# VHH binders against Fructose-bisphosphate aldolase 1 (cfxA), part 27

Target 1, 359 residues: Fructose-bisphosphate aldolase 1 (cfxA), of Cereibacter sphaeroides (Rhodobacter sphaeroides) (p27995)
Amino acid sequence: MALITLRQLLDHAAERLQGYGVPAFNINNMEQGLAILAAARACDAPVIASRGARSYAGDIMLRHIVEALAEMYPQIPICLHQDHGNNEATCLSAIRHGFTSVMMDGSLQADMKTVASYDYNVDITRRVTDAAHWVGASVEGELGVLGSLEKGEAEAEDGSGAEGKLDHSQMLTDPDQAVEFVQATRVDALAIAMGTSHGAYKFSRKPDGEILAMRVIEEIHARLPATHLVMHGSSSVAARLQDLINAHGADMPQTYGVPVEEIERGIRHGVRKVNIDTDCRMALTGQFRKVAMESPKEFDARKFMIPAMKEMEALVRDRFERFGTAGNASKITVIPMDDMAKRYASGALDPAVATAKAA
Short names: E, the ipSAE of ESMFold2; O, the ipSAE of OpenDDE; V2, 0.75 times the mean of E and O plus 0.25 times the DockQ between their complexes.

## First folded at step 12 (VHH; framework vhh_rezetamig_d1)

Design g3 (from e1 with G37S; at its last look DockQ between E and O 0.10; V2 from the best seeds 0.00; counts 0 for: pae E 16.7 > 2, placed apart)
Fold by OpenDDE, look of step 12:
Structure g3 (fold): chain B 359 residues (1-359), chain A 121 residues (1-121)
Amino acid sequence: as target 1 above (359 residues)
Amino acid sequence: QLQLQESGPGLVKPSETLSLTCTVSGGSISSRSYYWSWIRQPPGKGLEWIGHIYYSGSTYYNPSLENRVTISVDTSKNQFSLKLSSVTAADTAVYYCARSPEYFEDYFDYRGQGTLVTVSS
């Protein structure tokens, strides 16, 4: 079965009577892939499989993992997505290697450290979008810099993260600017900066509107009701998983992630893609530690991986269900990328911007 | 302490729709992220999971019953409901409403006392 593009998947998500969100899970190895697809099959959910900026397995291996998964689960639409591409070459390389979707993160320069200007972001994102659309691949853009509003700094994840002190204006997507950005670049999805960051240590306390600015999403959605919004750094970092890890030999400080309820709120306001990585990591490593501690004589890696996969699968299933993703895989007929390219060429997929109601 | 209580008719005719309501007390149905589930136990058989709903309205049903099952939630009343259409004698069971923590749809930390529903002409 052909892999699905991000645009087609998110259009489907948006067009349903009850719009739903799709979690984007990072895949770094076979076990993660299997856990995700097992959950997907169980829930009849489409899948976004994401690769971070830095590849653990490499492009070839990851491609083949996903191809294997697609073969094993032909009924499940899978979107292979390159997360946080840093330049044109990276994005196009991904497409060449079978990715159906790429994120051009123009919020940072190509070094993935320096905050980029708006003009830089628009230019590079537009170039990538044009090229991708020629072959039917989808593009996610990012406006604003991911970072902690509490700390005034970004966390580096997979080699991506702004260095230095950031002000709140940099870390919050401007709604008016978002309109201009989408029009100029014609991205298929827009990543929003609203105080989320990558990693487990997103917040020092249960987040409120001051440190997790969900209002930004709502404001942008009001202006761009047809634009698919993306929440990054949106692991919830559940207390249960923290406890699981800490009970079995770790010493993680107490931390907080994005409440699932807030994600659901986002989904009600145009969020169609939700990036989740840390939760999956914690599920896996929690069970690894548990097995290690409780079974000190165990040396078969499979005996560690099986419980780990099960935990991750449970997490993934929960997210599919809560985000409304469940039950939708069977409703989707994958459109080949060549046909998507034709749609782009016809203008059928051009951004629709809500005319500002003349106050 | 959280309490769940099933309510509805104990007798339903074949081909009709079984309707039950679960009233939650001692806590808000929207206070946390939980599965609010319906399960049943036919006479002489094991427990069967019917489906669940989140406070947000998201539902997931047993595939074997999916076409006949509708679960709804009313947060204002702190209730969630089950409708099972086109019932037959096979649907005779004790029906329970239950709550499950996230990730654990097969674990119920709270459950109602159950209500017997008999399908009979």
Scores: ipSAE 0.008, ipTM 0.257, lowest interface PAE 10.8, mean pLDDT 91
Fold by ESMFold2, look of step 12:
Structure g3 (fold): chain B 359 residues (1-359), chain A 121 residues (1-121)
Amino acid sequence: as target 1 above (359 residues)
Amino acid sequence: QLQLQESGPGLVKPSETLSLTCTVSGGSISSRSYYWSWIRQPPGKGLEWIGHIYYSGSTYYNPSLENRVTISVDTSKNQFSLKLSSVTAADTAVYYCARSPEYFEDYFDYRGQGTLVTVSS
């Protein structure tokens, strides 16, 4: 039935007695969708199903996959989200195809490689929010670019993200600009740059608060407590999955991702959406490679995909439990996009900025 | 084949310290891919996670027990250990050592046979 918007879902996450986070999982095919929704049913968890910057399946196929999943799992709210939109046409096309949420990534120019100016980011993001809110869709924006503070470098993933050496000021979100950005653009969620990188090649050691600049999260949340923060580049890059892949014919360099404990810290301080793609892809390819090596006569794709789906389902279930997402699907009544549009038009969802009361 | 074996006294007096050691054989405890865990099952109750240790020495404990628990690792002996102080009859349980994959904190792919520890005066 009706898909939930990102705004409604993240508002729910923030307003519970204990605020929770929602993992956002990329879906490229039916098997990923089935694994995610099986985990969601088992955990009673709402779902963010994401289209990456360069979709494998395309908007039309994903809409129909998600419609089928919603029919199979009518008790589970599903948010269909387009990630890392490169311009307003991409975002509006996704909404036209039934996406309830889009990201306009104006921190980069349309090539998704070149760092954009603040004014460019505000202008293109505001144009997307104006249009999306007229029809009730949610918009995520980004201020700052992803890059490893440890290495001073960035790595593109799924066709999105800066590459090569970056200056430290490009890799961290300025909290003062974050307030101005939210007020100017009216984004429903803000992706922040805090020293993470896209892709599987994130850090040379297990990161902590010093490497991840977790203080950026804390300061922005203090000033924008009602604006939902998003962590990008936040897959854990689990060592077990790296070892699984490399034991079965790959040569993936050893690296570290964001420890789940640090993601949980971010959630305690206002992170409400956590993008997880790398671990899912590693789980799928690792199990696929294992079958290929252990069963060299096997030719049936289902025999490869079944264990891949099971590994992904286990990962998804763990994230629903650890982020506090579990147990919340049954507490949500989806607000149709037409009603969300009325709420935006009334001003009820306008940005709010916290004021400190000193003295 | 990887095996885990618990050892230690099966009887502990109230207010004393419960002490157990897990010996890992058929594999190395020095792995960035795994946590080394202690769990227990009191009579008539479900499994309770006590805590785990990463091979580097980093520990994570169940908040309900954290003031009484210490987990340590000795990579040169391929062992990790549990100390639970100030025990009472409520600490009577079958204690297991286990291995869990990173981020699968509540999943144990290898578990010892368990050892009953009775707290009795």
Scores: ipSAE 0.000, ipTM 0.166, lowest interface PAE 16.7, mean pLDDT 82
ESMFold2 (binder alone), look of step 12: mean pLDDT 87; pTM 0.884

Design g4 (from e1 with E105P; at its last look DockQ between E and O 0.04; V2 from the best seeds 0.00; counts 0 for: pae E 18.3 > 2, placed apart)
Fold by ESMFold2, look of step 12:
Structure g4 (fold): chain B 359 residues (1-359), chain A 121 residues (1-121)
Amino acid sequence: as target 1 above (359 residues)
Amino acid sequence: QLQLQESGPGLVKPSETLSLTCTVSGGSISSRSYYWGWIRQPPGKGLEWIGHIYYSGSTYYNPSLENRVTISVDTSKNQFSLKLSSVTAADTAVYYCARSPEYFPDYFDYRGQGTLVTVSS
C-alpha cells in the first residue's frame, strides 16, 4: 500500500505514446476522498490527492485519510501532494508527515501574496529540492504568476496568489528562464503561467478562442522533456454546475473556466498534472443544496453528503477519462521512497535539457 | 431472497434507443432504503455506472450519459427501466441492473445476471 511519488507517476504519464494527464484533486474531508477513489477504481486510474493552501484538514489528518484510502483501494497508486508550500518548513513538515510530493511556491514570498524575485524563487526552491530528494520525495516548483490573459490581473488559487496588476513578464512564463530555473533547482515538476485563473470567477465572458498560451507549453516541454508541466487554475467552471448551484439557493454570477478541450490540448502539448478544485467543490455544493431544498426536513448529514459524493465521483470519472488517466493504475508498480531517494542520489533523475534547433 | 432480472432486446441498431427492464422479486422496489440502478461493462473494459433512481422517481445519471439516459420506475409492477437513446457501437456492453443501499450508492449489494446488448447494423 505504498504511496507513489509525483515524479514516478508523471514519468509514467509521459512515457506513453501520446502521453496522458493526471488530475490533482483537493481533499478536505473523508467524503471527497471516497468520491475520488471510487472514481479511480471505476476507471483504473492513479490519483493525486492534494492538500491546498486553504485546506482545513492538515497534514496529519490527510495522511491518515489517504492511508485509509490506500488500504481500501490497494490496486490504486495514490500520490499525496502538498500544494503551494510557502517556505521550507511547510514543505519539509509535509514530507515528515508522509507526503510523497510537495510544491514550493517560490514565485511568491512567504505571505503568498507578494511576488518574489527570480533569485529568491531559485534559492528557496533549490533548498527544498535538496532536502526532499535526499528522502525520495518529489518537488513541484512554480515560475511565473497565475493570471488571466483576458483581464491582465492576478488571481489567487485557494488563497495563494499575487495581488494587483501584472505586466507581460508576470503573465506568461519565459521558456529560457524555465530551462535555467529547472537546471538550478532540479524540480521534478514545474507549474508555469500560461493564462489560467483560479476560483469560481474565471472569465467575464464565454471564451471563443485559444485561451491557453499553447506555444509557451510546447516550447518549454520541447526543451525540458523530463520535467513535467503543471497547470494550475484549470477548473472548467461548467455552466451545468453553476446552474445546479443557482437553482438551489445560490447567487453565483455567470463565469467561465478553461474548457476541458483546452485542457486536453495542453496535455497533448506536454502538461502532465492538472489541478482541479473549483469544479469539485461546485459539484459537492450543488447536490448538497439540492437535497436541502427538496427535502427541507432532512437532518441526516449522510443524506446530504451521499448525493454530493456521487456528483463529485461523476466529475472525477469524466476527468480521468478525458485526460487519458483511465486504464493506467494497473500498469504501475509503485517505487518506494527509499528507492526513489537512491535514484536521485545517483543523478539518474537530474534535469534533462533538449537543445532547440534552428528553424 | 432478492433477485433482479434484466429483460429486453439483445440487438439494437445504431441511432435507435436501447430499452431494458429490471424485474425485482423477493423484495419491494418501494423501499426508502435503496436506490435502483444500471451499470454496464463494455467488452474488455471495467464496469461503468449509468445512473440510479429512488422509488419516488428522483434520478441521478452519469453526466457523460445524462443527455441520452432515462431511468424510470413502475412500483405497481415492481420494475425499473433504462432507456439509452442514439446508441452507437460504443454502447455495446453487458448491462446489469443493481440495488444500492441509500447511504452507499456505489456499493451494489445485489445485481442481476446481466444481459448482453449489441449495437450493430
Scores: ipSAE 0.000, ipTM 0.149, lowest interface PAE 18.3, mean pLDDT 82
Fold by OpenDDE, look of step 12:
Structure g4 (fold): chain B 359 residues (1-359), chain A 121 residues (1-121)
Amino acid sequence: as target 1 above (359 residues)
Amino acid sequence: QLQLQESGPGLVKPSETLSLTCTVSGGSISSRSYYWGWIRQPPGKGLEWIGHIYYSGSTYYNPSLENRVTISVDTSKNQFSLKLSSVTAADTAVYYCARSPEYFPDYFDYRGQGTLVTVSS
């Protein structure tokens, strides 16, 4: 089965009577892929397989992993997504290697460290979007810088993260600017900065509206009701997983992630893609530690990975169910990228922008 | 205020099926945010997770009990139920129905008062 584009998948998610969100899970190895697709099959859920800016396995390996998964699970639409592309070359390379979707993160310059100007962001994102759409690939843009509102800093993940102190104005997507951005770039999805950050240490306390600005999503959705919004850094970092890890030889400080109920809130307000990585990491490593501690004589890596995969699978299933993704895979007929390209060329997929209600 | 209440027989014979129902009030079981589960505490032992169900009908069971446990949900009645087959004296416990905001057992934000079920001939 052909891989599905992000645009088609998120359109489907938005068009349902009850709109749903699709979790985007990072895939770094075979075991993660298997866990995700096992969950997907169990829940009849479409999949966004995401690669970070820097790949652990490399592009070739990841491509073949996903191809293998697609062959093994032909009934499951899989979107292969390049996360946080830093420039045109990276994005186009991904497309050349079979990615059906790319994120051009123009919130940062190509070094993935320096905060970019709005004009820079618009220009580079537009170029990538134009090129991608010519071949039917989807593009996610990002407006605003991901980071902690508490700390005024971003955390780096896979080499991507703003350096230095950030103002709140930089870390929160401006709703009015979002309208302009989507119109100018024609992105298929928009990543929103709202106080989330990558990693396990997103918040020092249970987040509230001051440090997790869900209102930004709501405001943007009001202005761009047809635009698919993306939540980054949206692992929940559940207490159970923290306890699992710490009970088995770790010393992870107490931390907080994005509450699942807040993600659900986002989904009710136009969020269609939810990036999750840390939770999966914690699920895997938690069980690894458990096996290591409880079975000190065990030396077969498979004996560690089997429980780890099961834990991750359970997590993934949870997210499919809670986000409404479950039950939708069978409802989707994948549109080939060539046909998507025709749709783009016709203007059928151009952004629809709501006229700002005069305050 | 959310309330959970267990109901069912307090005495079950060996080899029979234990059946309990949890009635939820003050909130809807049809929420994406929660799982609805069963836990038990045998005399002199700690709490044991049995399993839980999502409003959609998806179930998760303790592997140690998986072959004997069936949990079901009735959203129209705002109830969910437990069946435990082939019971033995080891299944004697206080049984609690509970709500979990997490996909795995050990965390419950609400639970019932519990009901003692004794397995005896």
Scores: ipSAE 0.603, ipTM 0.833, lowest interface PAE 0.9, mean pLDDT 93
ESMFold2 (binder alone), look of step 12: mean pLDDT 87; pTM 0.881

Design g5 (at its last look DockQ between E and O 0.59; V2 from the best seeds 0.00; counts 0 for: pae E 6.0 > 2)
Fold by OpenDDE, look of step 12:
Structure g5 (fold): chain B 359 residues (1-359), chain A 122 residues (1-122)
Amino acid sequence: as target 1 above (359 residues)
Amino acid sequence: QLQLQESGPGLVKPSETLSLTCTVSGGSISSRSYYWGWIRQPPGKGLEWIGHIYYSGSTYYNPSLENRVTISVDTSKNQFSLKLSSVTAADTAVYYCARSPEYFEDSYFDYRGQGTLVTVSS
């Protein structure tokens, strides 16, 4: 089966009677890929495989991993997605290497550190979107800067994160501006800044509306009901995983992530893509530590990876079920990118007209 | 108040199938927020996770028991059940049904029943 574009996948998610969200999981190695696809097969779920801005295995290796996975699991639509692209070259390179979707993160300048102006964001995102659509690739944009509303700071991950103090106005996507942004850029999905940040230490307490502004999602959805919204930094960092890690030699301070119920709330309000990385990391490393402590004579890396993969698989399955992704893979017939390109060219995928402001 | 209650025979013969039912009250098994599972505690041993089921019917089993375990759910009765085939003396344990907010292969549950002793004996 051919790789699916983000646009096709999220359109499918939105068009169902019960709209669903698709978790986007980072893939850095073979084991993560296998865990994700095992879960996907078990749940009949489509997959978004994401690569962060920072390379680990490299584009070639990751591409081949995903190609292998696609061959192994031909019944599962897989979207290969470049997360947080910093410029045109990065995005186009990804497309050249078989990525069916790219995120142009124009919320930051190309250095991935400096907050960009709105005009900068619009311009660079539009350019990437135009180029990507010519070949049928999907584009995710980002409006607003990801960061902690508590701290007024961003957390860097994979080399991406604003430096310095941030104002709340920078860290929350403006709903009215979102309308303009989508119309100007024609992105296929819009990442929303609403208080989430990358990493495990998102919140110092169980988040409420003051530090996790889910209202922003709702307000944007009201204005852009046909636009696919994306939640970044949306690992939940469950206490159970913290306990697993800390019980086996770690010393993680208590922390909080995005509650799954809040993600579900987002999905009810137009969220169709949910980025999850930290939870998977914690699942893997928790089991690594457990094996290390409980099996001190074990030296075969596979004996560490097997339980790690199982833990991650369970987590992934949970998200497929909770987000409504499960049961949808078999319902999707992948549209080739060339055909997607024709759809873009015809205007069939242009953004819909915005609705009136929510009262 | 959520309550879980195990029911079934307390004595099973070797090679037969152990069957238990969990009746849930004070909450709906059709909740998207929870998994429903079984754990057991053999005499003198720790808790062992057996498996989970989601309201949709999606199951996940302990690999060590996977070939012998079947968990099913009946949303209309607000119940879920356990079948363990080809039992031996090693399957003698107190069996608990439980609810979990997470989909993991361990005994992490926020609610569980009182437990029921099942003895495998000729």
Scores: ipSAE 0.482, ipTM 0.776, lowest interface PAE 1.6, mean pLDDT 93
Fold by ESMFold2, look of step 12:
Structure g5 (fold): chain B 359 residues (1-359), chain A 122 residues (1-122)
Amino acid sequence: as target 1 above (359 residues)
Amino acid sequence: QLQLQESGPGLVKPSETLSLTCTVSGGSISSRSYYWGWIRQPPGKGLEWIGHIYYSGSTYYNPSLENRVTISVDTSKNQFSLKLSSVTAADTAVYYCARSPEYFEDSYFDYRGQGTLVTVSS
């Protein structure tokens, strides 16, 4: 079965009577892929399988893992997505390896650490969308830099993302620039900076709408009602998962993540893709550590990984249900990339902007 | 005001199936925010989580019971149910239905029924 593009999947999510969100899960190994797809089958949910900024598997291995998953689960549409691409070459290489979706993160320079200018971001992102759309692949862009409004700083995840102090203007997407950016670049999805960060060390207190700057999402959606918004750094970091890990030999600082109800609020206001990685890694690690501590003579990796996979599956199912993704896989007929390319060429997928005088 | 009420037989013979129903009133069982669960308290012991269900039908079970437990939901009747097969005297307990915002055990419960004693005895 052909892999689904991000654009088709998010259009489907937006077109339902009650719009839904799609969690995007990082896959770094077979076990994560199996857990995610078992959950997807159980929920009848389409999947975004992401290659994170740092992946020890690489594009070729992930392509083959996802091809195997598509064979095992032919009823489940799978979007293979490259996250946080640092330049044209990275994005085009992913497309060449069979990725149906790429992200060009032009909010940072190619080092993925130095904040880039708006003009740089527009230029490099437009070049990626031009190339990707010729072959029907989807492109996610980013405007603004991810970082905690509470701390005034960013935290990289696996070597990707800004680090250190940022001012508030760098951590929040400007709605006027968002309209200009979407028109200039023609991105299929826009990752917005709203005060979230990548790592498990997100907040010192329970975040609310002010901390997360949910107003940014609402303002952008009002101006760009047909543009699909993306939340990065949006794992909930459930207290139970932190406690599970720390009870079994870890020493992670306690902190708050993004509450699931705030993610659901974002979905109601045009968020269609929600990146989930930290929660999944904590679920896997917590159960792995539990077996290690409770069964110190155990040496078979499968005895560690099977409970870890079940914990991840349970979390993934919860996100499919809460985001409204569940029940939609069987309602999707995948459009091949060649046909998506024709749709881009026709102008049918061009950006739409709400009129300023009416607002 | 949301209320949860357990119903079902209070006496079950060994090796048979324990069957309970929870009726939800004053609110809807169809919610993206909540799971609907069963817990029990054996005599002289603390509370034990049995499992819970999302209104879509997704279930999570206590691993120690998963081979014997089935939880189901009927959204048209605003009810969910518990079946525990092959019961023994160890299954004698007060059974409660409850609502939780989380999918895993030891979750916060914001509403709980009054409980119903189920005795497993010949």
Scores: ipSAE 0.136, ipTM 0.628, lowest interface PAE 6.0, mean pLDDT 84
ESMFold2 (binder alone), look of step 12: mean pLDDT 85; pTM 0.870

Design g6 (from e1 with S100H; at its last look DockQ between E and O 0.49; V2 from the best seeds 0.00; counts 0 for: pae E 7.6 > 2)
Fold by OpenDDE, look of step 12:
Parts: C-alpha cells; sequence; structure tokens
Structure g6 (fold): chain B 359 residues (1-359), chain A 121 residues (1-121)
C-alpha cells in the first residue's frame, strides 16, 4: 500500500465531524515501529511515522523499516515524515527516499542553531514547498522558535535547537505573521511555537497559560481556520513513567510535560498533528531498566524489548484514543502522490485565509 | 461526586462465568480522559488488574486473564461490565470496578466499594 501524505491525512482529520489529532511518533528502530503499528491496528488508527535523528539508523534503514511495516499492516495508512529539515537538500533527499512529508524548519538557519529571520524562513520554506508539491509531497513549516518560556532557552534535540537566550517574542508564534507566512509559503501544516520544547524537561512545574501558551494556538486558528496546526514537543512526561524509570536505577529529576488535556484543547482548535517522542523513549527505557533490575541474569535483548514494546504500544494506543485518531484508518483511501501533485497544480489545495473582517 | 458501584452475584460455581456490572454516577463514562476497569483482590493476596475499557469499546486485558475476560461498556446506561469465564477457586476475590485516568494498568483514582465473589461448588 502506498504511503499517505501528511496533507491528505490531516485534511481527513480536519473534515471529520469531530476533528481529530494525529500523533506523530518518532521511529528509530524496528521495535518502535512494531509497537506503533500494533497499536494502530488495534485502534484502527492512521500513523505518522517521524524521523528525528537522522544519524541513528539512516534514511535507507528507516525507509525499509517503514516499508516493511506498510507491508505487514496494509490496512493502516502510514505517513513517513521528515521532522525538522534544515535545508532544501535535506528535504528533497527525504522525498527521494520515499518520505511523503517533510518539515522545513526555517525558524532556524541551516545549522539548526541560529535563529533565522522571517524573510529567511519564508524564502526557504516556500522553495521547499514548491518543490515538494511538484511531486505531491507535503510540507510542514515552522514559525517561531521552540523553547522554554521559563528559561528563555531552547533545548537541543537531535541536533536541532536554538542557541543562546531567546525573547518570548521569538518563542511565540505571532498570529498575524502566521497568516502571512501560510499565504507566502503555502505550507500544508504549520508548527506553532507556544512554549513547548523538546526533551523530558519541558517545564519546571505543571504548566499554565504563562509557560504553555495555548492561547497562541487558539488565536492562530481563529485567523487560519483551514490551516492544520502542529504541536511540537508535546510529550506529557507522565509521573508514572518518571516513577517507573527512577524506581529502576535512574535519577531523573522531577519534570513536567504537556498535559494531555491541553493537547486535546489544541485539537479542538485546529491542531491536527502532535509530535510525541520523549514519552515513547521513557516507556521503552523504563521497562528496559525494570527488566535489568528484576532479571539480573537475563541477557537476551528480546526479553528486554518485549516489555518495552508493550509499554510503548499501550502509550501509543492511549494517544490514538484520546486524540480521536482511533477508528479512522479504515475510513481513508490513500491518494497516490502523483494525484496529490495534480491537486496542488490545480490550486485545489491552496491555503484558504479568512479575510480579516475589516473592523 | 463520582461514584462507582459493583453489582452481580456473590456466588459462582466452578466452570461457570462470573458476571459483574459497574454503574457509574456523578460523571460520564463517555469521557476521553478515562478508562474504566476491573481489579480484584484474592484473599491474602494483593490487588490484581483484570482489564479496562475505553468508552469507544477498546479493551485492555491482563495477559494472564485475556482468554477468559470480556469487558464491555454501555454508554447509554453509564455502565460497564465484566465477564470472567471458566472460573475456579482461584478466582475467588473481592472485585472492584475503578476509573483509570491513565493507560497504566496499576493506577486508579476512583473505585467502588467492592463485591465479594466466591467460587464454590
Amino acid sequence: as target 1 above (359 residues)
Amino acid sequence: QLQLQESGPGLVKPSETLSLTCTVSGGSISSRSYYWGWIRQPPGKGLEWIGHIYYSGSTYYNPSLENRVTISVDTSKNQFSLKLSSVTAADTAVYYCARHPEYFEDYFDYRGQGTLVTVSS
């Protein structure tokens, strides 16, 4: 079965009576892939498989993992998504290797460290979008810089993260600017900066509106009701997972992630893609540690991976259910990328921007 | 205030099916935030998770009981039920229905008073 594009999947999510969100899970290895697709099958959920760290398995390996998964689970639409592309070459390379969706993160320069200007962001994102759309691939853009509003800093993950001190104005997407950005670039989805960051240590306390600016999503949605919004860094970092890890030989400081109820709030306001990685990591490593501690004689890696996969599967199922993703895989007929390309060429998928009613 | 109440027979014969119903009041079972589950405590033993269900009908079972357990939900009645087939004396326990706010099988924030079910010939 052909892989699904991000645009088609998110359009489907938006068009449902009750719009739903799709979690985007990072896949780094076979076990993660199997856990995700097992959950997807169990919940009849479409899947966004995201590549974060390019250097871990490589493009070829990841492609083949996802191809294998697609073969094993032909009923499940899978979107293979390149997360945080840094330039045109990276994005196009991904498309060449079978990715149906790419994120051009123009919030940062190509070094993935330096905050980029708005003009830079628009230009590079537009170029990638044009090229991707020619072949029917979807593009996610990012406006604003991911970072902690508490710290005024970004966290680096998988080589991506702004360096230095950041102003709040840089870490919060401007709603008016978002309108201009979407019009100029014609991205299929827009990643919003609202105080989330990558990693486990997102917040020092249970987040409120001061440090997790969900209002930004709401404001943008009001202006761009037809634009699919993306929440990054949106692991919840559940206390139970922290406890699981710490009870079995770790020393993680207490931390907080994005509450699931806030994600649900986002979904009610146009969020259609939710990036989740840390939660999956914690699920896996928690069980690894547990097996290591409770079974000190165990040396078969499979005996560690089986419970790890089970934990991750449970987490993934939970997110499919809570985000409304469950029950939708069977409702989707995948459109080939060539046909998507035709749709783009016709203008049928151009951004619809609500004309600001002149006050 | 959320309340859960177990109902069903307190005596079941070996090889028969144990059936219990949980009635939820003070809250809707059709919440996206919670699972609805069953746990039991055999005499002299700790709590054992049996399984739980999401309002959509998605079920999660203890692997040790998976082949014998069926949990169902009736959103119109604000109820969910447990069936445990082929019971033996080992299934004698106090059974609790519970609300599960996370996907973790060992955590519940609300539970019923419990009902003793004895398996005896």
Scores: ipSAE 0.466, ipTM 0.767, lowest interface PAE 1.3, mean pLDDT 93
Fold by ESMFold2, look of step 12:
Structure g6 (fold): chain B 359 residues (1-359), chain A 121 residues (1-121)
Amino acid sequence: as target 1 above (359 residues)
Amino acid sequence: QLQLQESGPGLVKPSETLSLTCTVSGGSISSRSYYWGWIRQPPGKGLEWIGHIYYSGSTYYNPSLENRVTISVDTSKNQFSLKLSSVTAADTAVYYCARHPEYFEDYFDYRGQGTLVTVSS
């Protein structure tokens, strides 16, 4: 019955002999939730269900959807996560409504468009973390802003993210600053900027490790081996999904997302949470469009949504398998938030920094 | 260097089951990054994706063949296999085993040398 916190889930992911990643899927409706949990049951995988910044369902509806899913799938640990919180009130409102995890995105000002100072980010993130930890909830912070290193620019998605041209230093997380930030804020997870962008139109060509600045991930992990890293803007924008929607009435420009093999490299070096939204939405929309074109007399919403849910389920299963999430739900016993709060209060979950070897 | 090698009978009678094994060397089949699959090329035609399997046992099949196809994996032998039931002359083709980067695509980045399987009396 109790939802799992992000901290417990990502600790479990890191503590396996081969560390794994957990995809985080945005949910806006029942159908997405059902597809995600059907995949989770099929793969024996724990779930992160996320509320995005522009979710039309809101905190109350999503809490109840997730509670219903937990009742239907009692063997599957579910983390209910609020993504891209813009201030303390947003984050605390989510916790009050039963979210076990929140993100305070202090890399941006409250408008979620203006780049914030480091000091602002530390201050607001620390305040959210202190409050969340009193009740056992987890906090994800962000250092740096999303943007394409290839184009030097960003595009907002779902109402969140910087827009327009960005300076190179704004698009990459500074590893020295990451250590300082984690120590100052005590975040459970850190979203890092490494050259990815929101949305389906991320790159003009297939990116490689240098474009994604994978060295940033590797350096941060070496210095903060116990801190869980998060990749945002990480949908692969798979060619087959683009072909599916375009064959059925869409006019989506061809583009490239983050190759799954680069995500898997990130997971080997400390990435534990990977946000996947665009590919899921393309899978749903593509099958919906296919039914609309192939069965023009169809009017029953279920006839559109069932194939859409099946396509999303197939994608979600792939991510659980390829990220190593599969097989782990049955190995987890959920720690209630009250017990997580005791662990935070004891200092047992305080950040650790790697000790350099003496010369 | 990664190598994939097909093995199995080159002649199969109509209505019987075609069975092939792929042995992987120079790399592990237990990769989180890849699927292991089968493709074929009928005489005078292009390549046709048959299906693939993740090392955990999760399978994805070409819908046109899915009712006749079984792909299996044996991680202890670093092998995966194809069974295609109820074959007809239309199943005569060069069969290749392959490594696939994605679960739903017919693209591959490595393949074997291929083995001709002829369906005839």
Scores: ipSAE 0.013, ipTM 0.474, lowest interface PAE 7.6, mean pLDDT 84
ESMFold2 (binder alone), look of step 12: mean pLDDT 86; pTM 0.878

